# Designs tried in a protein design chat: VHH binders against DIS3-like exonuclease 1 (DIS3L). Part 12

Target 1, 352 residues: DIS3-like exonuclease 1 (DIS3L), of Bos taurus (Bovine) (a0jn80r465to816)
Amino acid sequence: REDLRKTHLVFSIDPSGCEDVDDTLSVRALDNGNLELGVHIADVTHFVAPHSYIDIEARTRATTYYLADRRYDMLPAILSADVCSLLGGVDRYAVSVMWELDKTSYEIKKVWYGRTIIRSAYKLFYEAAQDLLDGNFSVVKDIPEFKDLDEKSRQAKLEELVWAIRKLTDIARHIRAKRDSCGALELEGVEVRIQLDEKKNIHDLIPKQPLEVHETVAECMILANHWVAKKIWESFPHQALLRRHPPPHQEFFSELRECAKAKGFFIDTRSNKALADSLDNANDPNDPIVNKLLRSMATQAMSNALYFSTGSCAEEEFHHYGLALDKYTHFTSPIRRYSDIIVHRLLMAAIS

## First folded at step 5 (VHH)

Design p01 (from x2 with A33W; framework vhh_enristomig)
Fold by ESMFold2-Fast, scan of step 5:
Structure p01 (fold): chain B 352 residues (1-352), chain A 123 residues (1-123)
Amino acid sequence: as target 1 above (352 residues)
Amino acid sequence: EVQLLESGGGEVQPGGSLRLSCAASGFTFSRYWISWYRQAPGKQREWVSTITSGGSTYYAESVKGRFTISRDNAKNTLYLQMSSLRAEDTAVYYCATYEVTRDSGTYTYFDYWGQGTLVTVKP
């Protein structure tokens, strides 16, 4: 177990009121000038041994048609909300993925996987992290970790935190741009179409724009899932648990193509990149909801993502259509998903 | 993996009532938006109703006032109470979930559909 408590600024960004903190982030400058990006995930496998009573209960709750008449939570509350949760100000066991990035290009030079011990410095909610990113520091009075600090200490810690959030966002922008160039899809939830179908007031029809820090967190989680997928596949080519998303059948896009054509746009559904590019171009600056509607319709055309064992299909079928990744898995939410516990066990075996 | 199983369909006369159920597994049910869709013979799937994780409800204009969506988070079950049924309500009814997760991008690729349950409104 590597001790990160004194060497890394680790913190979480979650929805307000989140008690089950699966993931934390870090970023730091290395002596050679390069950056180290870290994703630190709750070490559930330390507390949930294979075939133990807790393991059997977690698997049963995740896969049973009927769940127990109490919480849906896969794990007992003492594990999910306390011991495994990466809460602020307490020592926690984590499984970490850390990348060395070139300081200029953000090209990944090295990757490290291992068990760690962390101490999260801040439990931020999305709106607070966004305010800090935007240079709106009035939120500092609402961050408990800044309470009772003298002015000099508060300023130093604020500058450190703001640097980390900005650097993570710069890195996330780079990662997203690279995935976008490969055809990653930016879609909208069904609520846009639901609001339109309900004939509501125009102000109710336009959803609030997502915060950029949502994408900052998402890109780091997607990156970790991708690299862990590659690592466990390399170690267990026929027995790794991955997650694939096959391309939808062309007929599922008929409504999207017809609606877009009626609005004067051509949607090309021949590949994920063709779809991504044509959706980006299907934007009427005088009617911004049209593009959101088309992206919502594209969401409804998508096929299901599926878990699979790498021995069960050809490597060409491992692809995740929506994310534009050749290999993907679920690693970053073991408190909430039993699949992630399995993936953590595979990763530990791969690095032992 | 996410699994959805619909039940409660059957034949009913116009003006009658049915209660559909959707039993869910493989995800934290209380955190998801869950919807009912239907598909009439020879037609595309039509949205019927959605209930959010917070309990807010939305309805298609054609069913508003006649159908009630609800959820029992303790039983991991979604319901659709249908009343004043009409011939045009004849369809296979599907339970569906959309996952907006931090590790799937801005909005999602987790459109899970159940196998459906047939509702026939027949005089």
Scores: ipSAE 0.026, ipTM 0.380, lowest interface PAE 4.9, mean pLDDT 82

Design p03 (from x2 with A33T; framework vhh_enristomig)
Fold by ESMFold2-Fast, scan of step 5:
Structure p03 (fold): chain B 352 residues (1-352), chain A 123 residues (1-123)
Amino acid sequence: as target 1 above (352 residues)
Amino acid sequence: EVQLLESGGGEVQPGGSLRLSCAASGFTFSRYTISWYRQAPGKQREWVSTITSGGSTYYAESVKGRFTISRDNAKNTLYLQMSSLRAEDTAVYYCATYEVTRDSGTYTYFDYWGQGTLVTVKP
């Protein structure tokens, strides 16, 4: 294990009241001027050995009805909420992915995978992280970790945290822009189309604008899932557990194309990039809800995402259509998904 | 892994009723928006109804007033109460949910589908 407790500012950003913290983030400047981005995930595999009683129970709950308690989460509460959860102010075992990024371009220069020990400095909720990003520091009084600090220590730690949040967001913007250039889709839930079809009061239907820090966290999670997918595939070309999303059959886009045409727009469904670009262009300045409707209809046209073993299909089929990634897996939520536990085991075997 | 298992399908006379169930495991059911879809022979999959994590319900025009979607978070179960059934309701009915990319509503896909349950409306 590498000890990151003294060298890295590690913190989490979650919904308010979250106690099952799967993931934490870090960013720091390196001696050469480059940046190091870190994603640190709960080390569930340290506590859940393959074929142990706990492992068998977790797999059973994940793959079938567990009749004794239909509400029960995959792992016992002691494991999920206590020892595995990356809560603030306590030492925790993690599995980390750390990238060295060029200071200016954010080009990934190197990547490191390994078991670590971390101590999360802050358990932030999304609204607090957004306020800090926006330069609204009134939220500092609502961050428990600042409560007992003197003025100088508080100011220094606040500046450090704000720098990290801003830098993570800047990196996330870069990653998102790169994936957008490759045809990553930004879609809306089916509910948007359904609500519009039902002719409900539009003011009750418009969801609040999502916070930018949601995208910051999401892009870091997607990046980690992508790089772990590549790593385990390199080590186990025919036995890695990945997640694919095939392109939808053209017929599935018929309703989207028809609706867009009725609104005066052409949707090009020949590729994910063509779809992404044409959805971006299908915006009516006088009726912004039209674009949300079309993105919701595009969601309905999507094919299923599927877990698969890399030996079961050709490499060109590994693609994740919606995310515009050549390889993808689930790695970042092992407290909630048994698939992520399997992927953690593959990663540990790949790096040993 | 996320698992969805439909049940309750069968043969019914026109004008009859059926209640479908979808049993969920491998995820925190109460946090997910979950939908019913159907696929009739020789046709593409059609959305039927959705219930959000907050309990808001939505219906396709073809089933509105005849079908009622509901959920029981304590039992990790989704229901579809079907009434006044017609021949055109004959289809395999699927329970479906999707994962948002971590806590973002702007990156959604239909990720998880059940195996389906067959509903046949015939005299």
Scores: ipSAE 0.019, ipTM 0.361, lowest interface PAE 6.0, mean pLDDT 82

Design p04 (from x2 with Y109W; framework vhh_enristomig)
Fold by ESMFold2-Fast, scan of step 5:
Structure p04 (fold): chain B 352 residues (1-352), chain A 123 residues (1-123)
Amino acid sequence: as target 1 above (352 residues)
Amino acid sequence: EVQLLESGGGEVQPGGSLRLSCAASGFTFSRYAISWYRQAPGKQREWVSTITSGGSTYYAESVKGRFTISRDNAKNTLYLQMSSLRAEDTAVYYCATYEVTRDSGTYTWFDYWGQGTLVTVKP
């Protein structure tokens, strides 16, 4: 196990009140001038051995609550909320993926996978992280880790944390821009269509806008899922557990295309890139609701994502349409998803 | 929170009919597109049919004309009426829906799947 407790500023960003902290992040400058990005995930497999009583219970609960929507109670509370949870201020076992990035281009130069020991410095909630990103430091009073610090220590730690959040966000913007260029889709949930179906005056409503820090965390998780997918596939070409998202059947897009035409827009559904570009261009600056509606309709046209074993289909079918990735899996939520526990076991076997 | 429970599977003779049901709870059923998928022994899971919130229906070529998808929004239930069943229709049938979110840390589509119901077509 690699000890990161003295060398890395590790912290989590989650919804307020989260007790089952699956994931933490780090970023640091290396001696050669490059950056090291880290994603550190709860080491559930250290505490849940294959075929143990706890493993059997977790697997059973996963099938009861559906594989795509596993609940916190998949594991006993002492494991999920205490021992496995990457809470602030305590030593924790993690499984880490760390990338060396070029300091200017953010090109990935190297990747490392392994078991680590971390000590998370901060358990942030999304709104607090966003305030720090935006330069609003009044939130410091709501961060427990800053209590009882002298002025000099508080200022130094604040500057360190703000640098990390800003750097992670800059990296995330780069990763997202690259995936967008490959046709990654930006979609809306069904809420927009639901509001319109209810014939509500949506101009009287405040639409919930996601915070940028949500994208910061999401892009880091997607990156980790993607690289772990590649690693376990390389080691186990016929028995790796991946997650694919096939292109939707063209018939699924008929309502989207017809609605867009009625609004004066053409939606090109021939590929994910064509769809992404068409949705970006279907924007009326005088009525932003139209674009949100079309993106919500595109959501309705999507095929479901599927877990699969790499031996069960051709490599050309491994891709994730919505994320614009050649290979994808679920690695970053082992406290809540049994699939992630399986992927962790495959990763450990791959690096042994 | 979201729960999908399939029922109606069983053994049937070639050329027979079965009606599958999927009971939904924990979300506003009437506002989601919902699909049927199936997985035959030793094969990949495949899409069968989808019905949108507005009632539009779509079918895989292999089942078109033989299967009919429908929904009852008052009962929060999805149906698949299967007719002219063939040996190749033998599979576990799953009910599925989805939601897109970015605040989970995974930034992926949350697919909600039922546990499935087994359909066996044999003489």
Scores: ipSAE 0.018, ipTM 0.577, lowest interface PAE 6.4, mean pLDDT 83

Design p14 (from x2 with A33W Y109W; framework vhh_enristomig)
Fold by ESMFold2-Fast, scan of step 5:
Structure p14 (fold): chain B 352 residues (1-352), chain A 123 residues (1-123)
Amino acid sequence: as target 1 above (352 residues)
Amino acid sequence: EVQLLESGGGEVQPGGSLRLSCAASGFTFSRYWISWYRQAPGKQREWVSTITSGGSTYYAESVKGRFTISRDNAKNTLYLQMSSLRAEDTAVYYCATYEVTRDSGTYTWFDYWGQGTLVTVKP
């Protein structure tokens, strides 16, 4: 187990009030000028042995109906909210993935996987992290970790935290741009189409808009899931647990293609990149709702994502259509997903 | 992380009723629009109903007057009361919401559903 408590600024970004903290992030500059990006996930497998009572209970709860008045807990509260949760200001066991990135290109030079001990410095909520990213520092008074510091120490720690958030976001933008170039999809809800069909102005539809910091966290989690998928597949080519998203059947795109044609656009459904590119081009500057309608219709054509064992299908079928990744799995939420506990066990076996 | 887990499905005779539930975690449930979708074998996904954060409801024409969507913000739970069920209502029913999850990388809710809950209306 590597000790990261003195060498890494580790912190979490979650919805306000989150008590089951699965994941934390870090970024630091190395002596050679390169960057080290870290994703640190709760070490649930340290506390949940295979075939133990707790393991059997967690698996059962993942597949069993819950009463409406019951809390959704895979693990006992002492494990999920206390021992495993990566809360601020306490020492915690984690499973970490750390990448060395080129200082200029952000090309991944090497990756490390292992068990670690961390001490999260900040438990941020999304709005606070976004304010810091935007240069709105009034939120500092809402961050408990700053309240008892003198002026000089507060300023130094604020500068360190802001640097980390901005650097993580810059890295995330780069990762997203690469996935976009490979055909990652941006879609809309079918509610957009309903509002338009009912002759309502789309401005009357007020969906939640994601903050950029949501994308920052998401890209780091996706990256970790992708690299862990590759690592466990290398070690267990016929028995690794991955998550695939197959391309939808062509017939499911008929309505989308016909509606787009009626609006003067061609939607190319031959691949995810062709779909992504043609959706981006199906934009009328004088009528922005047309593009939202088409992205909403594309959502209806989508297939479901599936868990599978790598021995059960050809490698070409491992692809995640929506994310534009060759291999994907779930690794980053073991407090909430039993599949992630299985993946953690595979990763530990792969690196031993 | 956003999680939605559906329950309440089963086998029912034509004209029967079922109540589906969707338990939500990992977000401030009361501030989000939440929807029900279904997918019958060999068919594309079909939208069924939506309830807004303010409580306004919308229904697909095929289910109007037969299905009722509701939410309990204190319990973080979404419901679908189904009545006068028909053979064509046979499908896996999914709960969905608008939020970018840290795992999906997309800006739609379709990545946030599980296996769903199967409703079978026997002929």
Scores: ipSAE 0.016, ipTM 0.365, lowest interface PAE 6.8, mean pLDDT 81

Design p17 (from x2 with T52S S56R; framework vhh_enristomig)
Fold by ESMFold2-Fast, scan of step 5:
Structure p17 (fold): chain B 352 residues (1-352), chain A 123 residues (1-123)
Amino acid sequence: as target 1 above (352 residues)
Amino acid sequence: EVQLLESGGGEVQPGGSLRLSCAASGFTFSRYAISWYRQAPGKQREWVSTISSGGRTYYAESVKGRFTISRDNAKNTLYLQMSSLRAEDTAVYYCATYEVTRDSGTYTYFDYWGQGTLVTVKP
């Protein structure tokens, strides 16, 4: 187990009021001038042994389905909200993935996987992190860790945190741009259609755009899931647990194509890249609802994502269509997903 | 919570018919596309049929003309009427819906699955 408590600024960004903190982030400059990006995930496997009562209960609950915004009580509250949760100001066991990046190009030079000990310095909510990113520092009064600090210490810690958030965002922009070039899809959930079905005023149908810091966190989690997928596949080419998303059948896109045509747009569904590009081009700046509706319809056309064992199909079938990744798994939410606990066990076996 | 519960499976002779049902709860059923998948022994899970929120139907080539998918939005229930059944149709049949969501900072391409119902076509 590596001790990161003195060497890394680790912090979390979550919805306000989150008590089940699965994931934390870090970024630091190395002596050689390169950057180190870190993703640190709750070490649930340290507390949940295979075939224990808690493991059996968690596995049983995993057959029940929950929406992302609802609390998923897979584990007892003392494990999920206390012992495993990467809360601020306390020492916690984590499983970390850390990448060395070129300082200029952000090319990944090395990757490290292992068990760590962290102490999260800040438990930020999304709006606070976005304010810091935007240079709006009035939010500092709402961050408990800055309370009662002298001006010099407050300024130093603020500069350190702001640097980290900005650097993570720059890295996330680079990762997203690379995945976009490969045809990653930017989709909308069903809420746009739900608003229409409820006969909402058209002026209220345009949802708030996500904060950029949402994308910062998402890209880091996607990166970790991707690299862990590759690592466990290399170690267990016939027994790794991955998550695939096949391209949808062409007929699933007929409603999308017909709706787009009625609005004056052509949607090209021949590949994920063609779909991504044509959705990007189906944007009328004077009527932004049209693009949101088309992206929501594209969501409805998608095939289901599936967990699978790597021995059960050909490597060409491993791909994730929506994310434009050759290999993917779920690693970053072991407090909520039993699949992530299995993946953590595979990762530990791979690096031992 | 989103819940899907399949029923209607059983043993049938070749050429026979069965109707599967999927009872849905915990979400606004009428606004989601809902699918049937199946998994035969020793094989990967395969797509069978989908019905859109607007009622448009789609079928795997192997079942086209033999299976009919339908929905009853007032009852929050999905159906699969199977006819001219063959030994190759033997599988556990699953009801599923698809959503893209963002979970714990990660975009998740999310499946909600039922527990499955077994259909056995005796050779």
Scores: ipSAE 0.121, ipTM 0.662, lowest interface PAE 4.5, mean pLDDT 85

Design q01 (framework vhh_enristomig)
Fold by ESMFold2-Fast, scan of step 5:
Formats: sequence, C-alpha cells, structure tokens
Structure q01 (fold): chain B 352 residues (1-352), chain A 121 residues (1-121)
Amino acid sequence: as target 1 above (352 residues)
Amino acid sequence: EVQLLESGGGEVQPGGSLRLSCAASGFTFSRYWISWYRQAPGKQREWVSTITSGGSTYYAESVKGRFTISRDNAKNTLYLQMSSLRAEDTAVYYCATYKVTRSGYTYFDYWGQGTLVTVKP
C-alpha cells in the first residue's frame, strides 16, 4: 500500500448528505512541473473476500434488483457507510489510479495503479464545490474542515482547495473536449425528455441543476473506468469484464431525422461522430429549444450498454458508442455495483 | 463571483410602464441565457421571460405582447420593458443566469436580490 496521507490533497464531491462515498480525487504539481491526477476508489475488495457470505449476498442483491431497475443496498451498512466509505478526516484503504499529465497539453505520460491509504481532507457537496469554482467563498462557513483554524491557515487551505478544484475542472474540460472531438454524445437525460412530453413549455426544457462540477467528477470517473478497462484487458484478454455500447439500429433514428428535417436541420446518423457533429450543427443560437428537443429524441433512440467478457466477442465490438471510447468498464462505484468489485479483483490480479 | 443586481422597480398606476434593469458581473455575460422571474405576495415564484445568448426571446403567456426582454452585451445589462401594467403584475422581479454551453445547457443558476414593482389602482 502506498501512503498518500502526507503527500496528496484528497477530497470528495458528492450529493449533499451522501455517506457511502465511493470516490475521491486529487491533483498535484510534480517536481518536473507536470501534473498528477488521482482517482481514489473505496477498497471494497479488502473487506469482501471472493465467495464469502458478504460477497454472495452482494452478488445476489445486485442480480435480483438489476431487472427491477430498483435501488438496493448491496453491502451491509457497516461496510457501505463506515468502513469502506471514503469519509473526511479518517484513514481509509483505497484503490488508486494516478496519471502524470504534461503541464501544458495534459497529454497522459504515465499511469500508476495500486492499493493506497488516503485521508480525505474535505467531503464537499456539489453546490459547495461549484461555489468555490465560481469564486463564491461564502460557502467556506459551511465547510466543517475550515472551523477552528486561524485566519492564516484557513486562507492557505482555501487557496490550496480552490486551486485543486479549478485544476481538476480544467483537466476535465480538456478530457471532455477530446472525447467530443471523437464523437462523444451530449444528450438530454430521461428527466428532460419526460418533462418535455408532459409539460411542453420553455422552462421545462432548461436543465434542472446541471453544475459544471458534475462534469468534473464524471470525466475523472470515465477516465479511470477507461484506463482500468485497458489494464485488465491487457492482463486478461479473454476474461476481462468490460462494458460495451453498440451503435443504435438505424430505424430507431427515423423520428429524429424527420423532426430535424421539419425544423430545417440535417442529422447524420451514420456514426457517433457524424451524429455528434450534426447535433452540434443543429443549434441556431437564436432558437435553442430545437437543439434540446433533438438531443432528447437522440437519447430515446439509444441502445442499452452491456457487460461482457472479452473472450465473448471480437475486439472491434468492445467500443462504447455514447462515450466514444474503444474500451470501457465500471470501476468507480464498488460500494453500490457488484460489477465494480469484480473489476477491482481483476485489477489487483493484473498488478500483482 | 457571480453577481446580479436588479433596479428600476417602483409604484405605477394601471396601464403604466416601467423598465427594469439587471446589472451582471463575475461571468462572461454574452454567453449566458438570462431570465426574469417574479414572486407576488403569498404566491410561488413564476417565470416571466428568457433571452438566450443569441438574442432569442421567450415569454410567459400572461405577459406576452406587454413585456419585452432585451440585453446589452457591451454593458453587461439585461432589461425588461413592461407596458400595460396590471394589478396582477405586482411582484418582486428577479433576474437569474446560467452558463450556456455549445448545446444550450445550463451549468448553474444564480439569483439577484430582486426589485419591487407595485401596480396600484
């Protein structure tokens, strides 16, 4: 286990009131001027041995509720909300992925995978992290970790935290821009589609509360999932657990194409890149409702993503259409997803 | 730091006119959708009008044809020209902003302090 408690500012960003913290983030400047981005995930496999009663229970719950599309508590509360949870101010076992990024281009130079010990410095909720990103520091009084500090120490820690959030967001913007260039889709969620269908007025088309820090966290999780997918595939080419998203059947896009045509736009559904580009181009700044509607319709046309073993299909079928990634898996939520526990076990075997 | 400051409210007689202003700072104003909302005494806050970064305008049915939303990107200022005012238009008027992405999505909301409009018979 690498000890990160004295070398890394580690913190989490979650919905307000979250106690089952799966993931934490870090970013720091290296001696050579490059950056190190870190994603640190709860080490559930340390506490859940293969084929133990807890493992069998978790697998059973995950399998039972998958078809019902219902929420479930996969692990006992002592594991999910206490021992495994990456809560602030306590020492925790984690599985970390850390990348060295070029200081200017953010090109990934190196990647490290391993078991770590972390001590999360801050458990932020999304709105607090967004306020810090935006330069609104009134939220500092709502961050418990800043209480009982002298003014000098408080200012230094605030500057350090704000630098980290801004740097993570800048990196996330870069990663998202690169994936967008490869055809990643920015689609309307099911919630926006339902609101449009039911209420059919302008304010229902405005996203409810999409904060930029949601994208910051999401891009870091997607990056970790992608790199872990590559690592476990390299080590276990025929038995790695990955997640694929095949392109939707062309017939599913018929309504999208006809609606776009009626609005004066051409949507190209021949590839994810063509779809992404044509959706971006179907946006008249003077009529933004149309673009939101078309993206909602594109969401309705999407195929479902699937878990698979790498030995079960050809490598060209491993791609994730929506994310524009050649290999993808689920690694970042082992407290709530059994698939992530399996992926953690594969990663540990790959690096041993 | 995102700041929105409304002004221009006051007392008017029915049929009168007022122009509200919202001075914005702390963000790139020209890239944001900006909206007017109002809250009458004892009622829920309701949407009044929106202007996009490109200048497209949208109005609640109750104000359509009477109110005109506009923006001055050089001055970082949002306006609401109100005409043919009615007692029902009595409310505190707020401006709110979002960051507009390439697809027109919003990243965050921020509200001003509000400006009171009273239409007295």
Scores: ipSAE 0.000, ipTM 0.153, lowest interface PAE 14.4, mean pLDDT 78

Design q02 (framework vhh_enristomig)
Fold by ESMFold2-Fast, scan of step 5:
Formats: structure tokens, sequence, C-alpha cells
Structure q02 (fold): chain B 352 residues (1-352), chain A 121 residues (1-121)
């Protein structure tokens, strides 16, 4: 286990009130001038042994369910809300993916996978992270970790945190631009994630306002899911658990095409790239609601994503249509998804 | 054969503006995302901005609010409108495009020859 507590500024960005923190982020400059991007995920597999009572219960539940006045945890509350949760100010076990990036181009040079020990410095909510990104530092009074610091320490830690948030956002913009160039679909924010099996609690997952830091976190999670998918497939070509999203049947797009035509637009549904491009071009500056409607209809036309074993189909069928990725899996939410626990076990076997 | 040719560089004073152009040939320009990168003297190449085939734009934090990327598909030309220029913007600016793939994280890059921008008092 690598000890990151003294070498990395690790922090989380979540909805206000989140107590089951699955994921944290870090970014730092290396001695050679390159950057290291880190994604650190709760090490649930350290506490949940295969075939234990807790494992069997989690497998049966498959995911955490949220209802209006309660939640039904996949894991016991002591694990989900305490021991496994990457809360601020406490030492926690994590599974980390760290990439070395070229300092200027952000080209990925190396990747490392392993078990780590982290101490999250900040548990930020999205609005606070966005204010820091925007240069609005009045939010510092709402960050508990700054309360008891002298002026010099407060200024130094603020500069460090702001640098990290800005650098993560710059990297995320670059990653998104690359995925978009390959046909990733730019559908409505959190609602797209819900449609593609990113469920926790619909009311809690829909943000009040779209913020750029939502995309910062999302791109880092997608990157981690993609690289872990590649790693476990490489090690277990016929037994890896991946997540695929096949292209929808053409019939599912008929309403979208007809609605767009009525509004004077052509939507090309022959490929994800063609769909993404034609949706981007279907914008009337005099009626911006039309583009939002068409993107919503495109979301409704999507086929469901599904889990599969890599031995069950040809490699050409592994792709994720909506995300424009050749291989994808679920790795970043093991506190609430059993699939992610399986993927963590495969990753640990792959690197042992 | 993919070819990219940059133009429009020159000398400006701090706070000035320049518009760079990149003429593209050898591929269906309207189907590709195109990017601007820059390389300052003694430094490595730095990503500046990308515009997708559909017109979505992305900017490095260092230039956001000061630079505007745009494209003209009828002319097969990419533009970078630079304003509020600073000494640190002094660099050779390169136009680049990608061979689109389903992976989204790696692709073959095609680069232009570059155009020099010098910001000096």
Amino acid sequence: as target 1 above (352 residues)
Amino acid sequence: EVQLLESGGGEVQPGGSLRLSCAASGFTFSRYAISWYRQAPGKQREWVSTITSGGSTYYAESVKGRFTISRDNAKNTLYLQMSSLRAEDTAVYYCATYKVTRSGYTWFDYWGQGTLVTVKP
C-alpha cells in the first residue's frame, strides 16, 4: 500500500450533504515537470472479502436504492457511511489510478494502479468548488477546514487548492474535447448519467444549476473507468467485466428525425459521430429550446448500457456508443454498486 | 494527405490583438475537430483550444476569456482570435487535427508548420 497522505493534496467534490464518498481527486507537479492526475476510490474490497456474508448480501442487493425518506444501502452503514467513505480529515484506504501527463500537451505518458492510503484535505460541495474556480473566494468562510488557520496558512492552502481545481478543470476540458471529437454525445448533464445507469437518487442527482465542476469530476471518473476497463481486459481477455452501450436500432430514432425535420434540421443517425455532429448543428439561435428538446429526444432513443463478460462477445461489440469509448466499465462507485466491487477484485488480480 | 498551414502571426504590444488562420486540405474538414497548440521559446508544446466538427469550443484556462476559436467549413479554415495579449503568449502557434476513433483518448495527430506570435513592449 502506497502512502499518499504527505505527498498528495486529495479532496472530494460532491453534492452538499453526501456522506457515502466513493471518489476523490488529486493533481500535482512531478520533479520532471510533468503532471500526475490521481483518482482515488474507496477500497471496499479491503473490507468485503469474496463469499463473506457481507459480500453475498451486497451481491443480492446489487446497488444502493434511494427512496424519498430513506435509503437502502448495499453495504452496512458502518462501511458505506464511515469506514469506506473517503471523508475529510481522516485516514482512509483507497484504490488509486494515477496518470503521468505531459505538462503542456496533457498526453498520458504512464499509468499506475494500486492500493493506497489517503487523507482527504477537503470535502467540497459543487457550488464551493465552482466559486473557487471562478475566483470568488468569499466561499472560504463556508469551508470548515479554513476556520482555525492563521492568515499565512489560510492563504497558502487556498492557493494550493485553487491551483488544483483549476488544473483539474483544464485537464478535464482537454479530455472532453478529445472524446467529443470521437463522437461522444453531449446530452443533458446528470440526466444522461441517470439514463446510462448512473442512479443513486433521481432528486439528489439532478443539480439545481449546471456547473463546470460537474464535468471536471465526470471526465475524471470516465477516464478512470476507461483505463481500468483496458487493464482488466488486458489481464483477463475472456473473463473481464465491462460495460457496453450498443448503437440503438434505427427505428428508435424515427421520432427524433421527424421532430428535427419539422423544425428545419437534419439529424444523421448512421453513427455516434454523425449523431453528435448533427445534434451540435441543430441549433436555432432564435429558439434555443429546440436544441435542448432534440438532445432530450436523442437520450430517450438510446439503448440501455449493459454489463458483460469479455468472453461472451466479439471485441467489436465492447464499445460504448454514448461515451465514444472502445472499452468501458464501472469502477468509481464501489460503495453503491456491486459491479464496481467485482471490477476492483479483477484490477487487484491484474496488478498482483 | 492531410495538410495544415497557419498564418497571421506577427509582433504586437501587450494588450493588443491578432487573428490567426489555419488552412486545411486533404480531408473532409467539416467532419473533424481542429485544435490550436503553442510552443514558447525553451518550453514544450501547450494545448490552447479545440473546436469540434459541430462547433463546440474548449479552452485552456490560461486563455479562456481572451481567445476565441472559430471555423469556416465552406473555406476549410480555422481561426483563433487573440485579444488582451500578454508577454507569456509569445509562442509559435500550431494547428492540429486528429484521426477520429471510438477510443477517444488516443489518435494520430496531424500538425501544421506553425506561425510565430511575439508580444513585446
Scores: ipSAE 0.000, ipTM 0.300, lowest interface PAE 15.2, mean pLDDT 80

Design q03 (from x2 with A33W E99T T101K D103S Y109W; framework vhh_enristomig)
Fold by ESMFold2-Fast, scan of step 5:
Structure q03 (fold): chain B 352 residues (1-352), chain A 123 residues (1-123)
Amino acid sequence: as target 1 above (352 residues)
Amino acid sequence: EVQLLESGGGEVQPGGSLRLSCAASGFTFSRYWISWYRQAPGKQREWVSTITSGGSTYYAESVKGRFTISRDNAKNTLYLQMSSLRAEDTAVYYCATYTVKRSSGTYTWFDYWGQGTLVTVKP
């Protein structure tokens, strides 16, 4: 495995309180002036061998527990919250995807896949990363890794981290713009909060303000899922595990179309690009909730994404409608999705 | 399994002081934001104070200058030092934190609450 501990600034961005860290990011300037973007995912397959007791238990849990019971873990806590978790300040095994990007256009020139060893420098929470992106450095006191540094070291590491967050966000903006041009849908995201004590009202510990760094992380994860999908398909054209999202049947859009019409808008459901464009135009600046409602209704119409083997259908059917990608899979959450463990095994076989 | 256990509640006179403790287990305490909430009889639960993993503190306006939140990461314990107590501070005080799990870019929050400790400020 490749040792990234001394060559890469690797860090995670998650909600405060997240202990099962699946994914970390890196970005660095190369000698030729180009950029290297890295996505580093927990190497669960190193600890979960095929057909082992842990593998059988993980598969069983993945098929037994419903999404409503998301508190039930697929892996034992020693693996999910400790050994596999890409926590800050400890050496961890990862599976990495690294892209060389043109320094100006951000066009992908090369991609590398492999097993790595990383040492995450920072376990950031979203508000901290956003503050750093925005130039608000008071949050440095909430980053434990800066606590015991002298001022020169603190300033140097702060500049390094801020550069990385800004560069990742610039890259994410570019990736999102390209997917938007292809008809990617900006649908309302849903974050589920499960309360253990149902008898009492709860107060949110995190302000629910939309943060750009959420999209920074999401675009990097989507990119990794897309490129891994292409790689495993190339190696196993008939046996790769991908995730497709077919266009919804027109009847599922009836409620969306009628609701939009009642509000004075036309929603064009003929293609994902037509849908994306008409949703963007269905915006009343005096009533922003209307657009959110329409996007939520569009999300409901498109909830039929599915896993499939590439040998089971024609290549034209591999498309992910909502994301506007020709090939997609799940790679970035192996601590909590058994499908990602399967995809990791396929990737390892592909890169031998 | 996240466990929070409050202690230190009791009866105190107006102007008095009291220190609440919250013993935490089942998670990496030092990495979590942890808060105090309270619920007075017949009222909604309200936020009192939060301490971040980095030690930054935040307070509700009604308690600012009178209450001090602190943490001892070596003992996995959260504290609330209350001074200049008023009759309106009478409430059950709860220690609270949350765990977040990620699935496919979606985050699920699991809120954890202690059983509470009663503080009565008698006139």
Scores: ipSAE 0.017, ipTM 0.488, lowest interface PAE 6.3, mean pLDDT 83

